# VHH binders against Probable endonuclease 4 (nfo), part 11

Target 1, 285 residues: Probable endonuclease 4 (nfo), of Persephonella marina (c0qri1)
Amino acid sequence: MVKIGAHVSSSKSLDLVFDRGREIGADTIQFFLSSPRSWHWKERSDEEKELFIQKRRETGISPVIAHSSYLFNLASSDPVLRKKSINGVIRELKLCEELKIDYYVIHAGKSKGLKESEAVKNIIDSVKEIFSKVKLKHTFFLYETLAGQKGEIGKTTDELAQLMEPFKKENTGVCVDTCHIYSAGYKINDEEGFYSYRSELSKKIGLENVKVIHCNDSKTPFNSKRDRHEHIGEGSIGYKGFEFFLNDEYFRRLPFILETPKTADWDIKNMERLRRLIRTAPVAQ

## First folded at step 5 (VHH)

Design d08 (from c01 with D30S S52D D56S; framework vhh_7zox_3)
Fold by ESMFold2-Fast, scan of step 5:
Structure d08 (fold): chain B 285 residues (1-285), chain A 123 residues (1-123)
Amino acid sequence: as target 1 above (285 residues)
Amino acid sequence: DVQLVESGGGLVQPGGSLRLSCVASGFTFSDYYMGWVRQAPGKGLEWVSDIDSGGSTGYADSVKGRFAISRDNAKNTLYLQMNRLKPEDTAVYYCAKEPYYDSSGYLEYFDYAGQGTQVTVSS
């Protein structure tokens, strides 16, 4: 069974992500551990943590994915921002370990006037400090592929390979976002482009290190360097790109997470659209 | 149907104050993140502030210390108290139910009533 789900709200209580995932028919879910735009951190009660674990078991929703705060910049040359970012990631990863969250997705950072090589070095140094302070026994730390917007680090397979190289013995990997890679210049919506990209991932990162697929169509054209998500089949990628990922012998084994527009019942519609592209029928829930 | 009705905008001089209100209906208001987003002339959507069901708040750096978000769950109403207003705060302000951000931090979707509420700060 291919596991398909969406980013769901964690408002009010973390355990509610399972109720919300079940309501839309999700097999797997992603959510934020706190407001993605605030430095405020709420300690969670033991009751809430126990309820989270109980509801995970009762719903069977798995794997479970957390997305990092957008405030973090591990590349920052500002020592105050960089230290706050490091401490914030440590705090989020400790909660991930405590709740047995399977994957933690992060944007590596932005150069903000640094040379790209200096930004990469700062990210690596930041991640070394993070792993010196938190041991990941369960959770995998995943760099997300980025669209190539100004200063973004993680927009090419080569950049991601550089970020991962020092951490081969740690629980690290990559989250591939279909809109991001298409906008960055990987033509995943034709057969040649898809297999070329797959080969590049295999050679430079290792396919086993790709852990999550974010399924987003693109409002903007191929190689636009713009990050604008669209409904499955209604953007510039179209159904063919998603069909390649969903039917691939390796990628079909990964969770597929929608971060598409949330108006009306679109998560339900987009999941149905993805399921329709699968050549092997999924197991009924 | 989800409905959000914004009010309280207007013309104000630099250094002045305004309070925006948003009346929500069609969902269990107390259970969701609510927020304010704005769009200045010729620019994209900018996140301003959000508040979770428990009252924990977040603010954009550009407004921190000047704006205060709050909610009244009994009245299904979201507020934004705006103090020490600057010309740069001139924008249409939208009330958002569960603001959705893509993985790059861009605001993709929100629910709002009509055209939002216009705030103009001019000297």
Scores: ipSAE 0.223, ipTM 0.622, lowest interface PAE 4.8, mean pLDDT 88

Design d09 (from c01 with D30S S53E D56S; framework vhh_7zox_3)
Fold by ESMFold2-Fast, scan of step 5:
Structure d09 (fold): chain B 285 residues (1-285), chain A 123 residues (1-123)
Amino acid sequence: as target 1 above (285 residues)
Amino acid sequence: DVQLVESGGGLVQPGGSLRLSCVASGFTFSDYYMGWVRQAPGKGLEWVSDISEGGSTGYADSVKGRFAISRDNAKNTLYLQMNRLKPEDTAVYYCAKEPYYDSSGYLEYFDYAGQGTQVTVSS
């Protein structure tokens, strides 16, 4: 069965993500381990960590996904920011391992005046340092596909392949965001564009290395290079793009996470919209 | 029933100060991340500042050093102290319960925004 869920609040206590996921009928969930807009890190008690593990078993919600802080820039030429980013990722990954979180999603970095090749080198060097200090036995470290906004590294399959190449023996992979790839110039909402992109992922990254699908429609047109999430079926991608992912023989086995606007009951509505697109058997090429 | 009631806006000269307040009811205020977002005429929503349950704060680059967010959990009240106001700060300011940021860090929405309070900085 296809597992569909949403990004949920981790306010107050991390174990509450399971109560919040259950409330909206989620099969799988994503959340932040700490405030995504603050460098403040709250150490979690052993009691809270134990309760997190217990509630995971009780609810059956799985897999569980953590999203990194927005403050990290592993590409940074500023040694203070880069060191803070590396240390922040190390802290988050250690907590992921303790809590048995399945996937950790991160934006690779931004060039910010650096040549893109130098930004890529900085990210690789940063990730080498991270993996020298954190052994990932359970959690997979996932680079997210990006929309192609100014300076973003990770907007093409080729860039992601470069970032992954040194880490083939580590728990690494990719999180594909439908809004991001559509905005970056992959026309996933028509059949030819979808299978072309799938083939590109297979050849350059390996399909098995795609671990999470972020389901977001786009407020902005194809190839806009803008990251603006919209409700499923109400944006420029439309239902067809999501139908292709949900019924694909490989992608249908991955968790599908909504990061759509969260006013009122929209997570419930958007999950229902996605579920209605699922056919009873997978569709082969 | 969740309610957020903003107040403290008004007309002010450039360089002036205003203090916004937001009184929350219908939920356990101390359990939630709170923030301020604004919308200038003809513009989209812009994140201004936020504060965690524990008091950790964040600020947009455009307001750093000029604005200060704070909370009083005993009174279920969120504050925004705005100093050295600029014409560019003219906007409707909304109190937000758990503002949501998309994976790229852009503000997508917020739970239970109130009616907002108008801040006008005359040039």
Scores: ipSAE 0.087, ipTM 0.525, lowest interface PAE 6.2, mean pLDDT 89

Design d10 (from c01 with D30S D50E D56S; framework vhh_7zox_3)
Fold by ESMFold2-Fast, scan of step 5:
Structure d10 (fold): chain B 285 residues (1-285), chain A 123 residues (1-123)
Amino acid sequence: as target 1 above (285 residues)
Amino acid sequence: DVQLVESGGGLVQPGGSLRLSCVASGFTFSDYYMGWVRQAPGKGLEWVSEISSGGSTGYADSVKGRFAISRDNAKNTLYLQMNRLKPEDTAVYYCAKEPYYDSSGYLEYFDYAGQGTQVTVSS
């Protein structure tokens, strides 16, 4: 069975993500561990952590994914911001390990006027420091594919391969976002484009290192370099792109997470749309 | 220990006004985004309004032009002035610490909320 779910609110208490996931019929969930726009951190009580573990077991929702704060920039030339980012990631990863969260998704960083090669070096150095201070026994650290907005590092498969190369012995991998790669210039809604991209991932990263698929249609055209999420089938990607991922012999084994607009009951509608795209075995007499 | 205590709810007729208050304790109130979120019967939590430590405000499209958020950092108190109330505004209103919402207005996070105050708009 393909695991389909959505990014859900972690408002009030982390254990409530399972109630919210169950309410929308999710198999798998993603959430924030803290406000993605604030450096303030909420220490979690033992009671909340125990409820998180209990509700995970009761709901059967799995795998469980945390998304990093948007404030982190591991590429930063500002030593204060980079140190705060490193410390923030360490704090989030320690909580992930404690709660047995399966995947941690992060945007690698933004160059902010640095040469791209310098930004990549800064990210690698930041991640080396992170892994020297937190040992990942369970959680995988995943770089997310980015749309190619100004200064973004992680917009090409080659950039992601460079970021991963020093950490092949660590729990590292990639989260592929359909809107991001389409906007970055990978034509995944075309059969030739999909298999070309799949081949590129296989050759440069290794398919086994792709761990999570973010399912977002795109409000903006192919190669727009803009990150604007749309409902499944209503954007420029359309149903065909999602059909390719959901029926792929490898990708179909991964969790599929919606980060589509959440007005009304759209997560329920979009999950149902994705499930309709999954091929069933033909009936033969 | 973080505490948020809401007050000012009640029954009001359509077109009426109410002012909600939230008294905060257990943290440095002035350092945090504060906001109001609401839950209508049988519905999920909906973001209503927010105010930054610097006083910048934001509002959900459903309440723009009718509601006004403000804060008094000397009194550790958050306010929501609610004008031209509609039956659709009927909900439990919660004071929320560090709310965050996505570009669609979906409430993705907050640290703490109070016990809430009931607002009923009906004749």
Scores: ipSAE 0.656, ipTM 0.851, lowest interface PAE 1.6, mean pLDDT 92

Design d11 (from c01 with D30S D56S G58Y; framework vhh_7zox_3)
Fold by ESMFold2-Fast, scan of step 5:
Structure d11 (fold): chain B 285 residues (1-285), chain A 123 residues (1-123)
Amino acid sequence: as target 1 above (285 residues)
Amino acid sequence: DVQLVESGGGLVQPGGSLRLSCVASGFTFSDYYMGWVRQAPGKGLEWVSDISSGGSTYYADSVKGRFAISRDNAKNTLYLQMNRLKPEDTAVYYCAKEPYYDSSGYLEYFDYAGQGTQVTVSS
């Protein structure tokens, strides 16, 4: 069974993500732990945390993925912003460990006028500090592939390999976003382009380090360097790109998360679209 | 303890107006995004509008040009002026602390909501 799900609302209480996931028929879910546009943090009650663990068991929804705040910039040359970002990530990861969240997805950072090599160094230094303060026994820390918008670090496999190199003994990995890699210049909707990208991942970071697939079609063309998500099959990637990932011998074992527009029950429709692209679902033997 | 208390709902004819109010307590109101979210019968929560601590306002496409959000930080009160009401605006309206939504307007997060106030638009 390929596990397909979506980013769901965590409004009001974190345990409600399981009810919301169940309502749309999701096998797996992603959500925010707090408002991704606010530095304010909501402490969670013990009752809410217990209910989260209980509902996870009752629904069978797994794996469970948290997405970081959009305010964090681990590459920042501003020591105040970088320290706030480090502390914010530490806070989010501690909650992930408490709740046994499987994957934590983060945008590594933006250069903001720094040379890319300095931005990479700052991210590595930030992550070293984070892992010195949080022991990840369950949760994996995942760098997300980025679309190549100005200053984004993580838009190429080479950049991701550099970010991962010091942390081979930690729970680290990569989240591959189909819209992002297509926009960054990987032509995953062609057979040749898909296998070229897969080979590059295998050689430079190891396929086993890819842990989550974000399934988003693209409103913008190949190599646009823009992050604009579209419904499955309605964008410039089209069905073929998703078919390659869903039927790949390795990628088909990973959770597939929709971050497509949510209006008018589109998560249900997009999940059905993805499921119809599966030629042969994996079976337990 | 955080408290959000909504008022101002009621029955109104299509084309009518209502003004919703939300009195906040238990936190520094002026520091937070505040917004309105609604739930129509048998539907999920829908983002309607929000306002930043600095006063910048944002609206769902379905209400743009008809609704106006405002805040009075001295009174810890959030308002929603609802004009040219339509039957499809019928919902329970909730005051929400720290709402966040995606580019499509789907409500992805909020900290707390009040008890809600019922708005019914019917002839």
Scores: ipSAE 0.684, ipTM 0.857, lowest interface PAE 1.4, mean pLDDT 92

Design d12 (from c01 with D30S G35S D56S G58E; framework vhh_7zox_3)
Fold by ESMFold2-Fast, scan of step 5:
Structure d12 (fold): chain B 285 residues (1-285), chain A 123 residues (1-123)
Amino acid sequence: as target 1 above (285 residues)
Amino acid sequence: DVQLVESGGGLVQPGGSLRLSCVASGFTFSDYYMSWVRQAPGKGLEWVSDISSGGSTEYADSVKGRFAISRDNAKNTLYLQMNRLKPEDTAVYYCAKEPYYDSSGYLEYFDYAGQGTQVTVSS
């Protein structure tokens, strides 16, 4: 029952994500709603939206996840960039609702010279404006755990808890990225480290608010503060970290999405590697 | 019907040269950032070079001064001129439309990579 999939291209037409997911044997998929490096937005035709819904049903691929543009910075002190980011997120979330996309994953923002507390406040204010303009009836808005690179907000469970607190009654949650948390200093490939992190999530944000797991091995060592994705089992995390998540009583119920390097048939290989780590019965702990 | 069709790979001796090409169709080529990325056997994906719609170029430190990326917008074609090739340049080379980077610029994913073309540098 564990749902494993990958980030797939949404180029040309959004409905093609299902064909691409089917081709690699994915149970679940993630994609961008538009080019993540461009402010250009293409309105989608009703025909394309209908085809998206139809192909979702025909393939059985579910849940489906959208990742936000990399251009957004909800923490920005630049009013032009912050307003563009807010409007961009609103646009993306409206499309998510229309297409019944289950989860929307976003990097909360970068401080870029702001004090951390002010960056957090700016993100909260930005998200309040977003939710005032788009009502989420289906889609969950998920902050992603970040690796702790320069100025990143969302690198600690405490930061994520602060970001979520005003929105406890909204469709909000967290996406946990294995490479990011390992690089940020959570030793998830060690039994003690895994259960310590799980306990921290439970106490500070609630396990029920974790909705998606991004499965990425790390090219860089533990606590490197670097976001460098590697193939499953080929990096510093190794198989044990993924085995803990895949066999956990709660996490195994979540979609597992690969964002590993995209060449040849590596998504197929990495999905097979993850599937081999699943036990026939859940771990008792 | 977005397509990227690569050519020009092959086997060359160290110090030799190759010119890769990528013919694009199904989108307005001139509007998009284009790149070359590569994957060596048993290694991850490595960004090689980018070219903007306006022709501004960037290169990985490992290839700077030896490789030259260019584009012909009238022909919808992307090129990579590879000079003074080293055994370490052995990889499958991919043409990519608007590669996806993490927030610090590391390559995460690429949008419509082509079929790839094998470059082997060996005696």
Scores: ipSAE 0.012, ipTM 0.270, lowest interface PAE 8.1, mean pLDDT 87

Design d16 (from c01 with D30S D31S D56S S103E; framework vhh_7zox_3)
Fold by ESMFold2-Fast, scan of step 5:
Parts: structure tokens; sequence; C-alpha cells
Structure d16 (fold): chain B 285 residues (1-285), chain A 123 residues (1-123)
């Protein structure tokens, strides 16, 4: 069984993500550990943490994915902002480890006037400090592929390979977002483009280091460098791109997470659309 | 301890008005986004309105032009003025700390809510 799910609300308490995931029929879920627009951190009670572990077991929803705050910039030339970002990531990763969250997805950073090579060095230095202060025994730290908006680091496979190279002994990997890579210039919606991209991932990163697929269609055209998510099949990628990922011998084993627009029942509709694209799937035990 | 205490709910006829209050304690109220979220019978949590530390406001499409959010940082109090109430506004209303919603108005996060106050719009 291919595992399909969505980003769900973590409002009120973290354990409720499982109730919300079950309500929409999700096999796997993603959520925020804190407000993505706030530097303020909330300590979680032992009671809430125990409920989280209990409900995970009861629902069978797995794997479980956390998305980082949008405020972090590990590339920042401002040492105050970079240190604040490092400390924020450390706090989020410690909670991930405690809750047995499988994957932590982060946007590596933005150059903000730095040369790309300087931004990459700053990210590597930031991540070195993070891993010196938190041991990941369970959670994998995943750089997300980015759309190529101004200053974004992580828009090419080469950039991601540079970010990962020093951390081969750590639990690191990549989250591939279909809208982002299409907008960045990878033509994943035709056969040649899909297999070319897959080959590039295999050669430069190692296919086994791709851990999560974000399933988002694109409102904007190929190579637009714009991050605008659309419903599955209604954007510029279309059904064929998703069909390639869902039926791939490796990618079909990964969690597929929707971050598509949320109105009424669209998560249910988009998950059903993805499920209909699966040509063959073994029954999960 | 963080505490949010809502009041001002009740039974009101369609077209009527209510004003909700939320008294906050245990944190630096002025530094946080604050908002109102609601849960109607048989539905999930829905974002209603929020207000930044600087006073910028946001509203769900269903309440725009009818509801007004405000804050008094000196009193650590959040308000929701509800006008031209409709039966579909019937819900438990919660004061929420640090609410976040996406561009579709889907409520993705808040870190704390009070016990809520019941609003019933009926004959």
Amino acid sequence: as target 1 above (285 residues)
Amino acid sequence: DVQLVESGGGLVQPGGSLRLSCVASGFTFSSYYMGWVRQAPGKGLEWVSDISSGGSTGYADSVKGRFAISRDNAKNTLYLQMNRLKPEDTAVYYCAKEPYYDESGYLEYFDYAGQGTQVTVSS
C-alpha cells in the first residue's frame, strides 16, 4: 500500500493530528510543532506527549512528519538571526526525538544578498552546530527541494548534495516537493524528464536519501521559479507527473504528503486522485 | 501557567449582537498573535479572526464585515464584537494564542486555547 496523507492542523494539542489525519483517511501526516510565524516556543506537557505516542499507536498513522518554522534562516549573515534559527531547530529536533517523529522537513535557508557559496557554507556551519547539540537516533533531518525563489538555497540537486556531504554519518536526507522541482526546472511530468531527475538524485545524493515526497501540483508553468501549490491534476504538472512517482519502484515506498489548498473536502479529493493513479500496489501487512 | 478565560457568550436571536472577551494571564500578552477560533456542532475547529501584536487584523470570509476583533494590551484582554449574527454562527468560541492559518483560511496551528464560551443563535 502506498502511504498517502496531508499536512494537518496541530492546533490546540499535538496529539489531535492523529484524530485529524484519521478523519480525512490519511495513512501518513505532516504538521507544525509550533507557529511557523512566531519565535516563541511552547513547552509540551508529559500528558500531551503520552497522548501523542498513544494515538499514533491506536491510529496506525505512520510515518509522522514535522515541518520546521518558516522563520529559520540557517544561511543568515546576521549572526543573531542565525543563532536564533539554530536554537529554534535544536528545540524542534529535540521534541521530534522525544515524540519519535520520523522526519523533520526544513527549508535550508536564503542567501539574502550573500553569494550562494557563502550561504551554503553558513548552512553547513549551522547544521554542524545543531548536530553537535542534538543526537538524532530516530528522526531524519530533511532538506526540502525549493522552487528557486530569490535567494533560496536547495533549488538544485547539486546544492542539496553540497549541504548533505558533511553529514553522511547523521540521519539526513531530502524531501522532494513536486511543485518546487517542476518550478525550479525539472520536467518531471514527462517520462524523459522524470527518469533524468531520478537518475540525477541517484548519482548526486543517493536515492535512499530521499525520504518524503510532497505532492503538490503547480499553478505556475515549468521553470517559473514560483512556489504556488495547486490541486492534483488541476495545475501545470498534471496527473502524469504524480503517476510516475506513485508507481516508481523506490518512490512508491515513501510517504506522499499533500500541501495542496485546503477548502472543504479537498484533502480527501486529492488523496483519492493520487490513489487512482496507482497502477500496482502490494498490500501492506 | 498560561490562562485564557473567555466570557460574553449566550443565546441571541438572528440579527443580534454579542461581544466576547478573553482575559489572558501567564505570558506577555502584547508580544503574541491572538485570535478567535470556533467549533460548531459536528464540525472541526475553524479560524474566525486574528490580531497581531501590532494590531493588524484578519477575518474568515464567513464573518468579514460583521465581526470586529480588538485587543487592550494594558488589560491583557482580547475582544470579538459580533454583529448581525446568523444561526450558522452557533459554536463554542475559543480565545487562541498564536493562531496560524493558510491562505485558504484553514487553521494550521495554535499553541493554547481557553475553555471556550458558547454562542447560540436561535429563536
Scores: ipSAE 0.663, ipTM 0.850, lowest interface PAE 1.5, mean pLDDT 92

Design d17 (from c01 with D30S D56S S104E; framework vhh_7zox_3)
Fold by ESMFold2-Fast, scan of step 5:
Structure d17 (fold): chain B 285 residues (1-285), chain A 123 residues (1-123)
Amino acid sequence: as target 1 above (285 residues)
Amino acid sequence: DVQLVESGGGLVQPGGSLRLSCVASGFTFSDYYMGWVRQAPGKGLEWVSDISSGGSTGYADSVKGRFAISRDNAKNTLYLQMNRLKPEDTAVYYCAKEPYYDSEGYLEYFDYAGQGTQVTVSS
């Protein structure tokens, strides 16, 4: 069975993500641990943490994914911003370990006028400091593929391979976002482009290190370098790209998370659209 | 030890006005985004409005032009002036600390809410 779900609200209390996931029929969920536009951190009560663990068991929703704050820039040359980012990630990862969250998805960073090689070095140094201060026994730290917007680090498989190289013995991996890779220049919506990209992931990262698929169609064309999410089948990727991922022997075993527009019942509709693309198993003779 | 205490709800006829208040304690009120979220019977939480520490405001499309959010940092108090009320505005209104919503207005986060105050618009 392919596990399909969505990014859900964590408003009021973290345990409510399971109620919200169940309401939309999600198998798996993603959410924020804190406001992604604020540096303020809320300490969670033991009661809330216990309720989170209890509701996870009661709903059967798994795996569970946390998305990092948008404020973090591990590549930053500004020592204040970089230190705040490192400390913020450490706080989020400690909570992930406490709550047994399976995956933590982060945008590696933005160069902001640095040479790309310097930005990569800064991210690696930041992650080394993070792992020196928090031991990941359960949670995997996942770099997300990025669309190639100005200064983004993580837009190519080569960049991601460089970021992962020092951490092969740690719980690290990659989150592949379909809108991002399409916009970055990987033509995943035709057969040749999909298998070419899959081969590149296998060769440069190791396919087993891909842990989460973000399922987003694209409002913008192939190789646009823009991050604009669209409903499944209504964007430039179309159904074919999602059909390739959902029916792949490896990718079909990963959680598929929608970050599509959330007006009305769209998460329910988009999950149904994805489920309809899953092929019937071959008939046994 | 965060406390948010709402008041000012009640019964009002369509076209009427109400002013909600929220008194905050247990944190440095002026440092945080504050907002109003609501829950109509049988529905989920909906973002209504927010205000930054500096006074920049945001509004859900459903209330824009009718509601006005404001804050008094000296009194640790958040306000929502509600004008031209409609039956569709009937909900429990909650004062929320650190609300965040996406570009489509979907409420993605807040860390504390008060007990709420009931607003019923009926004739």
Scores: ipSAE 0.716, ipTM 0.879, lowest interface PAE 1.4, mean pLDDT 93

